# VH-VL binders against Uncharacterized protein C1F7.10, part 4

Target 1, 238 residues: Uncharacterized protein C1F7.10, of Schizosaccharomyces pombe (q09921)
Amino acid sequence: MIRILVINPNSTVQMTESVKSVLDDCTPPNVQLEYLTCPPEGPKAIECVSDGVRSAAVLMKYFEDHPPQVDAFLVSCYSDHPLVTTLRETYRKPCTGIMQASILTALSLGRKVSVVTTTKRYEPLLTDGIHAMGISDSVFAGIASTGLAPLELDSKPRAEVDALLARTALRAVNEMGADVICLGCAGMTHMAHVLEKAVGPNIPIIDGTKAGVELLASLVRMNLFTSKQGVYQAVGSD

## First folded at step 2 (VH-VL)

Design I6 (framework fv_ifabotuzumab)
Fold by ESMFold2-Fast, scan of step 2:
Structure I6 (fold): chain C 238 residues (1-238), chain A 126 residues (1-126), chain B 107 residues (1-107)
Amino acid sequence: as target 1 above (238 residues)
Amino acid sequence: QVQLVQSGAEVKKPGASVKVSCKASGYTFTGYYMNWVRQAPGQGLEWMGDINPNSGGTNYDEKFQGRVTMTRDTSISTAYMELSRLRSDDTAVYYCARGTYKVTYGSGTYRYFDYWGQGTTVTVSS
Amino acid sequence: DIQMTQSPSFLSASVGDRVTITCRASQGISSYLAWYQQKPEKAPKRLIYAASSLQSGVPSRFSGSGSGTEFTLTISSLQPEDFATYYCQQYNSYPLTFGQGTKLEIK
């Protein structure tokens, strides 16, 4: 049985439960998912770089006090979150974030990937993160934002949110040239159906939480691990 | 396994306050919104508000704003609903109900109720 | 506020009958609608969510349909235990609102 820890790096328990409700219904064979919400000292949402830094610090302190007994780590936040690289430095076990996992999956399925996300603030942040993965604009169509804050995904009228998501997805396909779309927020993990209905059956919609679980399970099954030869080398017992 | 157990019946005079409790067990208390719904004798269901047990954040129906206060105590997995300045038309059965994040069909976070408390009868009479 | 109106408010039927209850929203709510069953002196029980998704453990004779502003709950072959009051609830926006209820009585 492969054990994967799904980490919500914000302190909002409801976000963890939202991800859990989707993943528990589609867990891969021979995989057991465990869930962790950042302790209350951490930020309630990850909206900027400093939120990511603060949440990573709180979570690493938590892991020092509660050493994780899992085979792999999934950081359930659609950003270039510092926890991903920090976990890779600290543990030999595979670790990825849902942004990285979804982009890698998308590039196996389409020629031009776009990300549908929440606020305009995330457009340059996600673009920088994707470019940092070595992804060029020859295969990256850009970021399309709805203008909704992550917490507004749950508080605004659902029909209004659905309409904004649909319009944003259509813009990514029709105006930006995307042939595959990634969901750009962990809070969108239950909203793939809205984008699928909007763009039709020929455009794959990638849920990074599902992609991340599948990727990590396959890495564990192949007996692969985070390289300890270079940048992720760290002294420790694992 | 999931269980919501409410406090016992209350009889109050007009102008008083009542505080109803709802003790949760069988799940992670801070993982789900707790809702309060009331039902006057022979009438339908009326949503009063919800509380996020992790943050303490609340949403109230305008009708109850200024008279209702929802709180929780995470150490004992208990939610509270306090209604002040009671009137005779506040006589009702008050239910706590767990909101859900489960999404298996359609989109969006679900705000329907999967588990309900047994109800607390509050009678307001002079 | 979104107003939820059920039709009929009361309905008399016999065991074995097909029963249909309608729920209308004052504005579009997509599929963000749930149905509950309430028996006398008891808390409501969930039947359906997302307009058409049957809750685990609910008999297959119950079904829901509709989208936008018009929704229906159907019981295909009424059983004695189905005599109860039924409520629809929208969860598209705050405040959450219920229909006035439909009381299903023995004919």
Scores: ipSAE 0.000, ipTM 0.494, lowest interface PAE 10.7, mean pLDDT 86

Design I7 (framework fv_ifabotuzumab)
Fold by ESMFold2-Fast, scan of step 2:
Structure I7 (fold): chain C 238 residues (1-238), chain A 122 residues (1-122), chain B 107 residues (1-107)
Amino acid sequence: as target 1 above (238 residues)
Amino acid sequence: QVQLVQSGAEVKKPGASVKVSCKASGYTFTGYYMNWVRQAPGQGLEWMGDINPNSGGTNYDEKFQGRVTMTRDTSISTAYMELSRLRSDDTAVYYCAREWDYGDYLEAFDIWGQGTTVTVSS
Amino acid sequence: DIQMTQSPSFLSASVGDRVTITCRASQGISSYLAWYQQKPEKAPKRLIYAASSLQSGVPSRFSGSGSGTEFTLTISSLQPEDFATYYCQQYNSYPLTFGQGTKLEIK
C-alpha cells in the first residue's frame, strides 16, 4: 500500500478536515492517505513568506520528534511553501505541493492556465510562486480572486456567493484568456462543481489536492525519488 | 438571526468544577469554530481555547491544559467548557465566541455569547 | 506566544476628537488582527477584522490599518457612545492573544 502524508502546513484543523472530506471519497487504488495539521504553535493561515517559513520550521521540528513513516509527502497549501523544498532536501521520497501539482497538470491539458483563488492578498504571492517554477506569462494567464469575506457569506444568499465564484471563473476565461483553470486554495476543493458549471464543458478545472495525490502515487509506483544530486542534496538527508 | 446564548451565573467552592454551556442558533453550528475567552474582574480578555464542532478537535492555551475540557453536542447545537480544580483566580466572566476559519481565509470572533459569571468563593 | 501590546493603555478625549490606538505584535501576524469594543458589563463587539475590514453595522468613523507588526485603530470624530475599552487580537497563531486593552474615557 502506498502511504501519502497530506500535510496542512497551517494550524487550522478545519482546513485539514475539508481536504480530507474530498480526498477520502476519491483515493486512488492501493493508496492510503494520512493527514497532519501543523502543530498549534504554527500560523493559522499562510499568506506571506514569513508565514511559510514559520510553518516549515514548526513542521520540521515535529518530524524530528515524530519521524514520518510514509512513501510520499503532499503539502496541501496553495502557495510556494518552503516546506516542499525542505522536505525534498531532507527525504529521498517524492514530495510536491498542490500549487506545483495543479500547474503541471494544467499545462498538460491547456495552452494558458489561470488560477482562481479566494482573496486578493494571494494574487502577488501566487504569481511569484508560479514564476519561480519557470512558468512564463506566455502560458500563464494570471490570478483571479473572488474577494470573498465570511461576513458576506453569512449575509448573502448562497446563490449570490455561487454567482461571484462563477463570475470570477468566467473572468479568467473571457478576460484573461485561460483555457484551463486551477483551484487556487485547498479550501476551494468542495467548490469545484460551481466553477465547472459556470465555464462549461470545454474548460478543465484542476483540483490540486487530487492532482497531487495522483502524481505522488504514480511517482511511488514507478519507484521514482527526489534527486539527491544538486539542489536537493543536504547533509543527513535520506 | 445568529445568536449564542450561555448558561446562567455559577458560584463554586475552590476545588470544584464548573461547566458552562453555549447554545448556537441561526447558523450551521458545525461550520464555525467555537472559542472560549474569559475576563477576570477589571482585567483584559484571555483566550482559553477552541473546538471544531464538526470533528470535536480542540486547542487549549497551555495555561489551562489539564484543567479545561471543551466539548459539543451537535444534536442541540451546544458547546461546553468545563474547568476543573477551581481557584479564586478563576473568578471571571466566561464568553463563547464563534470564528470563521475556512479556505485559508480567517476572521476573528464575529458573534459573542452574553457571558457567564463564575464566582469561586469559600 | 505572540505578545500584543496596545498604546496607550488609557486615553482621555473629547467628543469630536480624532482618536488613534496602536497595537504592536511581538512577531509578524500578516493582516490577522481584529479590533473589539467593550462597554461596561457587556460582551465585546468586533469592529474590525483582517486589520482593515469594517464589521457590518459599525459606523464609518472607525477604521483600521497596518500589517505585519504595527496596527492602528482610528476613530475620526469621537461620539459619546464610543467611550469604551478597545482590544486588539491576533488570530494568526495559537494561542490566540489579545492586547491589554485601551480604556477611552471622557476628558
Scores: ipSAE 0.000, ipTM 0.478, lowest interface PAE 12.3, mean pLDDT 86

Design I8 (framework fv_ifabotuzumab)
Fold by ESMFold2-Fast, scan of step 2:
Structure I8 (fold): chain C 238 residues (1-238), chain A 122 residues (1-122), chain B 107 residues (1-107)
Amino acid sequence: as target 1 above (238 residues)
Amino acid sequence: QVQLVQSGAEVKKPGASVKVSCKASGYTFTDYYMNWVRQAPGQGLEWMGDINPYSGGTNYDEKFQGRVTMTRDTSISTAYMELSRLRSDDTAVYYCARELTMIEGYDAFDIWGQGTTVTVSS
Amino acid sequence: DIQMTQSPSFLSASVGDRVTITCRASQDISNYLAWYQQKPEKAPKRLIYDASSLQSGVPSRFSGSGSGTEFTLTISSLQPEDFATYYCLQHDSYPWTFGQGTKLEIK
């Protein structure tokens, strides 16, 4: 069996459980998923670069004390999280984040990808992260936000949330020119059907948690690994 | 004293459902996962699944997927395991057992319930 | 699934003997292994966790060792109350899997 560690880099257990509830129902054949929530010393949410740095430090310390026994790592946070790069430096095993996995998947299916996310604050942060992957605006349509905070996805009336998600997805397609959409928050992992209903059957909606698991399973199955020749080379580790 | 107390023995006919309860006391119910393990007469231990009492999230062994449902009621610190479409080979003692969550370091089942005998016969 | 195989399945020994039970995992589980004792008509009781850590309240004659795929449970001086079936459990990866058990009888 291929063992993948799904890491929630914030210390909120409910976010780990939300991801787990979706993935446990659709785990690929020959794959076993393990789930880790960042220890309580870490931030409750990843809303900025400093949250990511603090989160990565706590998790790397945890891995020093509890060496992971898995074949691959999935960082379940829709951001350019420093833990992804740190894990690639530390381990030979494949590692990706759900943002990176969803964008790569989307670009194999469509010509112009957009990301539907929660708050307007995430628009420049996700744009910077996607640009850092080498993705140009010729194939990136931009970020569309609902204006909802991540906590409001669960606290506001369902009809209101669904209506905002639908309007945001339609804006990504009709105004921004997207032909494929990524869900831009780990907390949205069970909401793909809302966007699918809104935009119709011709536009794929990519769940980054599912995409990440499938990508990592494929990399492990192909016996591929994080390159140790260049920037991810580390002294005496793994 | 930390204790897990399970419901009493059940006798069921093939095709029926059974719901076993496990009442926790002496600790914070939501701090520990609750596992369910069964043991057929004269046989070894078989893991069925677990539930996080905090969130209600569950993991089931593939063998029981579609027939088992694990739930909890935090107001009375009680976990439940319901097994449907019972067969004669579901005759077993069913145990609940608690387990520390990953955020504190993973630790194997440290406290077990006394067991609930379920007999399935026609 | 990770398969756990115990050896022997049946063991007979005298009071005062040193007894060793082995558990083999079908793949590397690091130190994520626990040992349980089950007496007739009773729930299992944990003896060892993290392969070698003794559970509080368990007599010091019990010890665990090993890592990776090979693990052992040792009882240094067997007592009458040690009559039981012993199980190993891997808690590295879902689904959690137990060994088939080792039945220990004192002659």
Scores: ipSAE 0.000, ipTM 0.393, lowest interface PAE 18.3, mean pLDDT 86

Design I9 (framework fv_ifabotuzumab)
Fold by ESMFold2-Fast, scan of step 2:
Structure I9 (fold): chain C 238 residues (1-238), chain A 124 residues (1-124), chain B 107 residues (1-107)
Amino acid sequence: as target 1 above (238 residues)
Amino acid sequence: QVQLVQSGAEVKKPGASVKVSCKASGYTFTDYYMNWVRQAPGQGLEWMGDINPYSGGTNYDEKFQGRVTMTRDTSISTAYMELSRLRSDDTAVYYCARTPYYDLKSGYSYFDYWGQGTTVTVSS
Amino acid sequence: DIQMTQSPSFLSASVGDRVTITCRASQDISNYLAWYQQKPEKAPKRLIYDASSLQSGVPSRFSGSGSGTEFTLTISSLQPEDFATYYCLQHDSYPWTFGQGTKLEIK
C-alpha cells in the first residue's frame, strides 16, 4: 500500500473533512490516504504569504514531534504554499501541492489552462505561483475570479455562489480562451459538477486534490524521489 | 469538540416576548452562521432565520419578518433569538444549529451540529 | 420558496427490512440535499449531506442517492435503533426548507 499524507495547512477541520469525503470515495487502488489538519495555532485560512509562512512553521514543528510515516505528501491548499518547498528540503519522499498538480495535469489534456477561483485578490497571487512553475502565458489563460467582495460571498445562498462560479467558468472558456479549467480552491472539491454543467462536456475540469493523489501515487510507484542534488538538499538531518 | 448549549424552558403569555440563547464551544464562533429552527408539537421542522456572527448580518424567513430578531455576543460565543408578540401557535421547541458562512467549502457543514432545544410554551 | 415533499409520510417495517424514503424538490436543487434522523424529544442528527455523502460515524447501512429534484434515503437492513422520523433538507437557496418528515415505526 502507498501511504499519502493529505495536509490541510489551515486549521479549519471542516476543510479537511470536505476533502476527505471526496477523496475517500475515489481513492486509487493500492493507496491509503491519511489526513492532517494544521494545529489550532495556525491560521484558519491561507489568504496571503504570511498565513502560509505561519502555517508551514506550525506544521513543521508538528512533524518534529510526530514524525510522519508516509510515502508522499500532498499540500491541500490552492496556492504556492511554502510548506511544499519546506517538505521537499526535509524529505526525499515526493511532495506536491494541489495547485502544482492540477496545472501539470491540465497541460497534459489541453493547451490553454485557466484557474477558476473565488476573489480577485487571488488573481495576482495564483498568477505568480503558476509563473514560478515555469508556465508561460502561451499556455496559461489567466485566473478567472467571481470578483465579489468577501461579505457578498459569505452572505449569499449556495445556489447563487454556484451561479457565479458557472458564469466565471464560462468567461474562462469564452473570453479567455481556456480549453481546460482547474478548480482554484481546495474547498471547491465538491463543485466540479457546477463548472461541468456550465461549460459542457468538451472542457476537462481538474480537481487538484484528486490530481495530486494520482500524481503522487504514480511517482511513488515509479520509485521516484525529490532530488537531493541542488536547492532541495537537506539543511539538517533527513 | 463542538457543542451548542441552549437556555432553559420558557412559559409566556400571549403578547409577550421570549429570548432564547445558544452558547457555542469547541470551534471558532465567527466561522459559522447560527440558524434557528423550530418544531411545534407533533409537527415538522421550520427554519426561522440565521445570523452571521462575524458581521451581525441576518436572514429571516418572511413568515417571521417583523417579529424575530437574531443577535449575538462574540465575547461569550452566544447567539440569541428573540420572538415578539407571541401567539399560542408559537408553542414549539426552538433549536439552534450551525451552517458554514463560506459556501465554497462544500455542503459538509450544513446543520451538522444542533443545540439540545428550548421548549417555549405560550398559554394564558 | 422551494417545497420539499417526502414519501411516504408514514412507514411500518420490521428489523432486517430494506426501507426507502423519497424526497422531491419543487425545483432543481442539484445535490444540495441532506438527510436527518430525529428521535422523540431529541434534536435532529445528520445522516447524509450533499445527497450521497455519509456523515462520519453513521452506519454504512444508510445511503443517499439522487440529484436534481428526486432523492432517496435507503436503509439496507433496518435495526431497532433506526425507528425514528426522517427529514430531508434543501440548502440550494434561502429560505432553507425541510420535508414534512417520514415516521418510521416498528411493524
Scores: ipSAE 0.000, ipTM 0.408, lowest interface PAE 18.2, mean pLDDT 86

Design O1 (framework fv_olinvacimab)
Fold by ESMFold2-Fast, scan of step 2:
Structure O1 (fold): chain C 238 residues (1-238), chain A 123 residues (1-123), chain B 107 residues (1-107)
Amino acid sequence: as target 1 above (238 residues)
Amino acid sequence: QMQLVQSGAEVKKPGASVKLSCKASGYTFTSYYMHWVRQAPGQRLEWMGEINPSGGSTNYNEKFKSRVTITVDKSASTAYMELSSLRSEDTAVYYCARDLGDYWDSEGYFDYWGQGTLVTVSS
Amino acid sequence: NFMLTQPPSVSVSPGKTARITCRGDNIGSKSVHWYQQRPGQAPVLVMYYDSDRPSGIPERFSGSNSGNTATLTISGVEAGDEADYYCQVWDSSSDHVFGTGTKVTVL
């Protein structure tokens, strides 16, 4: 049994429950998923760099006090979240974020990937994160935003949310040249069907939570680990 | 022309599971959502859930979420609905139906229906 | 949970007009679809998005939707119109919701 810890780095329990309902329906064989919501002293949403930093600090303190008994870590936040690199420095076990997992999966399936996300503020943040992975604009079509805040995905009327998601997905395909789309927010895990319905059957829509679980299960199954040579070398282990 | 052909009638005991099939023909199977709707004898139509045949993404009525699973076999152009922990009140005709909703609108309507499958749950 | 209530039955003489109501809180803000079901048969779509008719449905079928009531109107009723009729909407809290159904009898 491969044990994967799915970490919601914000303190909103409903976000963890949303991700859990999707993943429990499609858990890979011989995989056990465990879920963790950031303790309440962490931010309710990850909307900027400082939220990510505060979130990572709270969670790393939590892990020091409660050492995790798992084989891999999935950070369920669509961002270049510092918790991913911090976990890679701390543990030998595989770790990824849903942004990184979805982009790698998309580029196995299409020539030019786009990300559909929440607010316009996330466009430069996600672009920088994707570029930091070494992904060039020759295979990255850019970020398309709906204008909805992450918490508005759940609070706004469903028809309004679906219409904005559909318009944004169509813009990514028709104007930006995407042939594969990634869902750019953990809160969108239930919403792949809206984008699929909008863009038709020839454009894969990648759910980063599903992609992340599958990737981590494969890495564990191959007996692979986070390199402890160079950047991710454990501090003080010399 | 377009057809949705469902599997034959089933008789099950309480506590059992049933898996029904719906085979599509005459259109591009992966281009349209598929829904499952049931109707107990003399009662109203009740929506159970939907699936996008292209990606396999599903959405279920909260009432059935813990017991219903909808899947597809793209190569066979067939949708499946499995209902577990059957009770006598699950006795109903089960329909598959195609969604011809607008891409902009989650308020889809069901333009074509299968012939229905009678599931009888009795001890 | 969102509820759609229809009268259990409507009786109408041939050639007259049948009106089938579908009541729901603020239903006028929603898109209403209507299905006809004959005994032992699958439902057939007869009206969608309040007042649009599918190809093959005669123009004597019309629809309206305002306030708390949507209505399917069948003018010049024929014996072949005898069936159960169901309204349906999508609601953010309840997904796809069907009405309680109305049996139209042509006597």
Scores: ipSAE 0.000, ipTM 0.383, lowest interface PAE 20.9, mean pLDDT 85

Design O10 (framework fv_olinvacimab)
Fold by ESMFold2-Fast, scan of step 2:
Structure O10 (fold): chain C 238 residues (1-238), chain A 123 residues (1-123), chain B 107 residues (1-107)
Amino acid sequence: as target 1 above (238 residues)
Amino acid sequence: QMQLVQSGAEVKKPGASVKLSCKASGYTFTSYWMHWVRQAPGQRLEWMGEINPSGGYTNYNEKFKSRVTITVDKSASTAYMELSSLRSEDTAVYYCARAYSSGWLDYTYFDYWGQGTLVTVSS
Amino acid sequence: NFMLTQPPSVSVSPGKTARITCRGDNIGSYSVHWYQQRPGQAPVLVMYDDSDRPSGIPERFSGSNSGNTATLTISGVEAGDEADYYCQVWDSSSYYVFGTGTKVTVL
């Protein structure tokens, strides 16, 4: 049995429960998912780089006191979160974030990926994170934002949210040239069908939480691990 | 204690530019977004723009986007707002304010404000 | 653009209750924050996230938000409560939107 720890790097329990409700219904065979919410000393939301740094520090202290008994780690935050790299330095087991997992999955299926996300405020930060992965604009169509804050995904009338998601997905395809779309927020994990219905059957829609679980399970099944040669070699490693 | 101290009053001619400063102290400058909000005499508060001092990311009110530039000097813990092509309608008190969010982005509110800088645009 | 409308003025006698409304389409789905501004002074946060009080704000101040109307309520009004009050939300299209403002006069 493969054990994957799904980490919500913010301290909001409801965010963890939302991801759990989706993943528990579509867990791969011979995989057991475990869920962790960042301790309350951490930020309630990851809205900037400093939130990510504070979040990673709290979680790494937590893991020092509570060594994880899992085969892989999934950081459930759509960002270039520093927890991914710190976990790779610390553990030999595979680790990825939902942003990286979704982009890598998308590029195996299409030639021009776009990300549909919440607010315009995240567009430059998310673009920088994707570029930091070595992804060029030759295969990256850009970020399309709905204008909806993460809380508004759950608080606004569902018909209004669905209409905005559909419109944003159509913009990514028709105006930005995307042939594959990634959901740019962990809170959107249950919304892929809305985008699929809007853009039609020829455009794959990638849910990064599902993609991350599947990727990590496959890496574990292949007996692969985080390289301990070079940049991910931790000082004082066991 | 947390404090935002703004630069002194300015008098400008129409068509000129003005650059205002806001010096922060008592907290980690790069951990909070900084905003600029103005208020014309007897009028309502009007948001102008924001900056994340950590990454330098900015967002502006569409009304001001062509004329406003917000910057920071991290070493001095100081935010700046420059407004160009000044008009008489730009006569207002300009405030800097620190943003706080206790969860989702829509929870963002302004917990500390500078004392304000009066900018007068007159011929 | 998204707009928050407040009554221009509210008059209230000392010791009575003042209610300041902030109207916006489906405002009950937003988190509403309130600022008090005395003449010649910077705004001061008096209510955040609909109904939470910052440290130092008296319990006389309370808030609610549902449907199309958010309300700031000041019970047992004192002379020192005379000020302009502004509601504020974050909106996805307009970002930070302030209400039109309400002048509270304590007579």
Scores: ipSAE 0.000, ipTM 0.421, lowest interface PAE 15.9, mean pLDDT 86

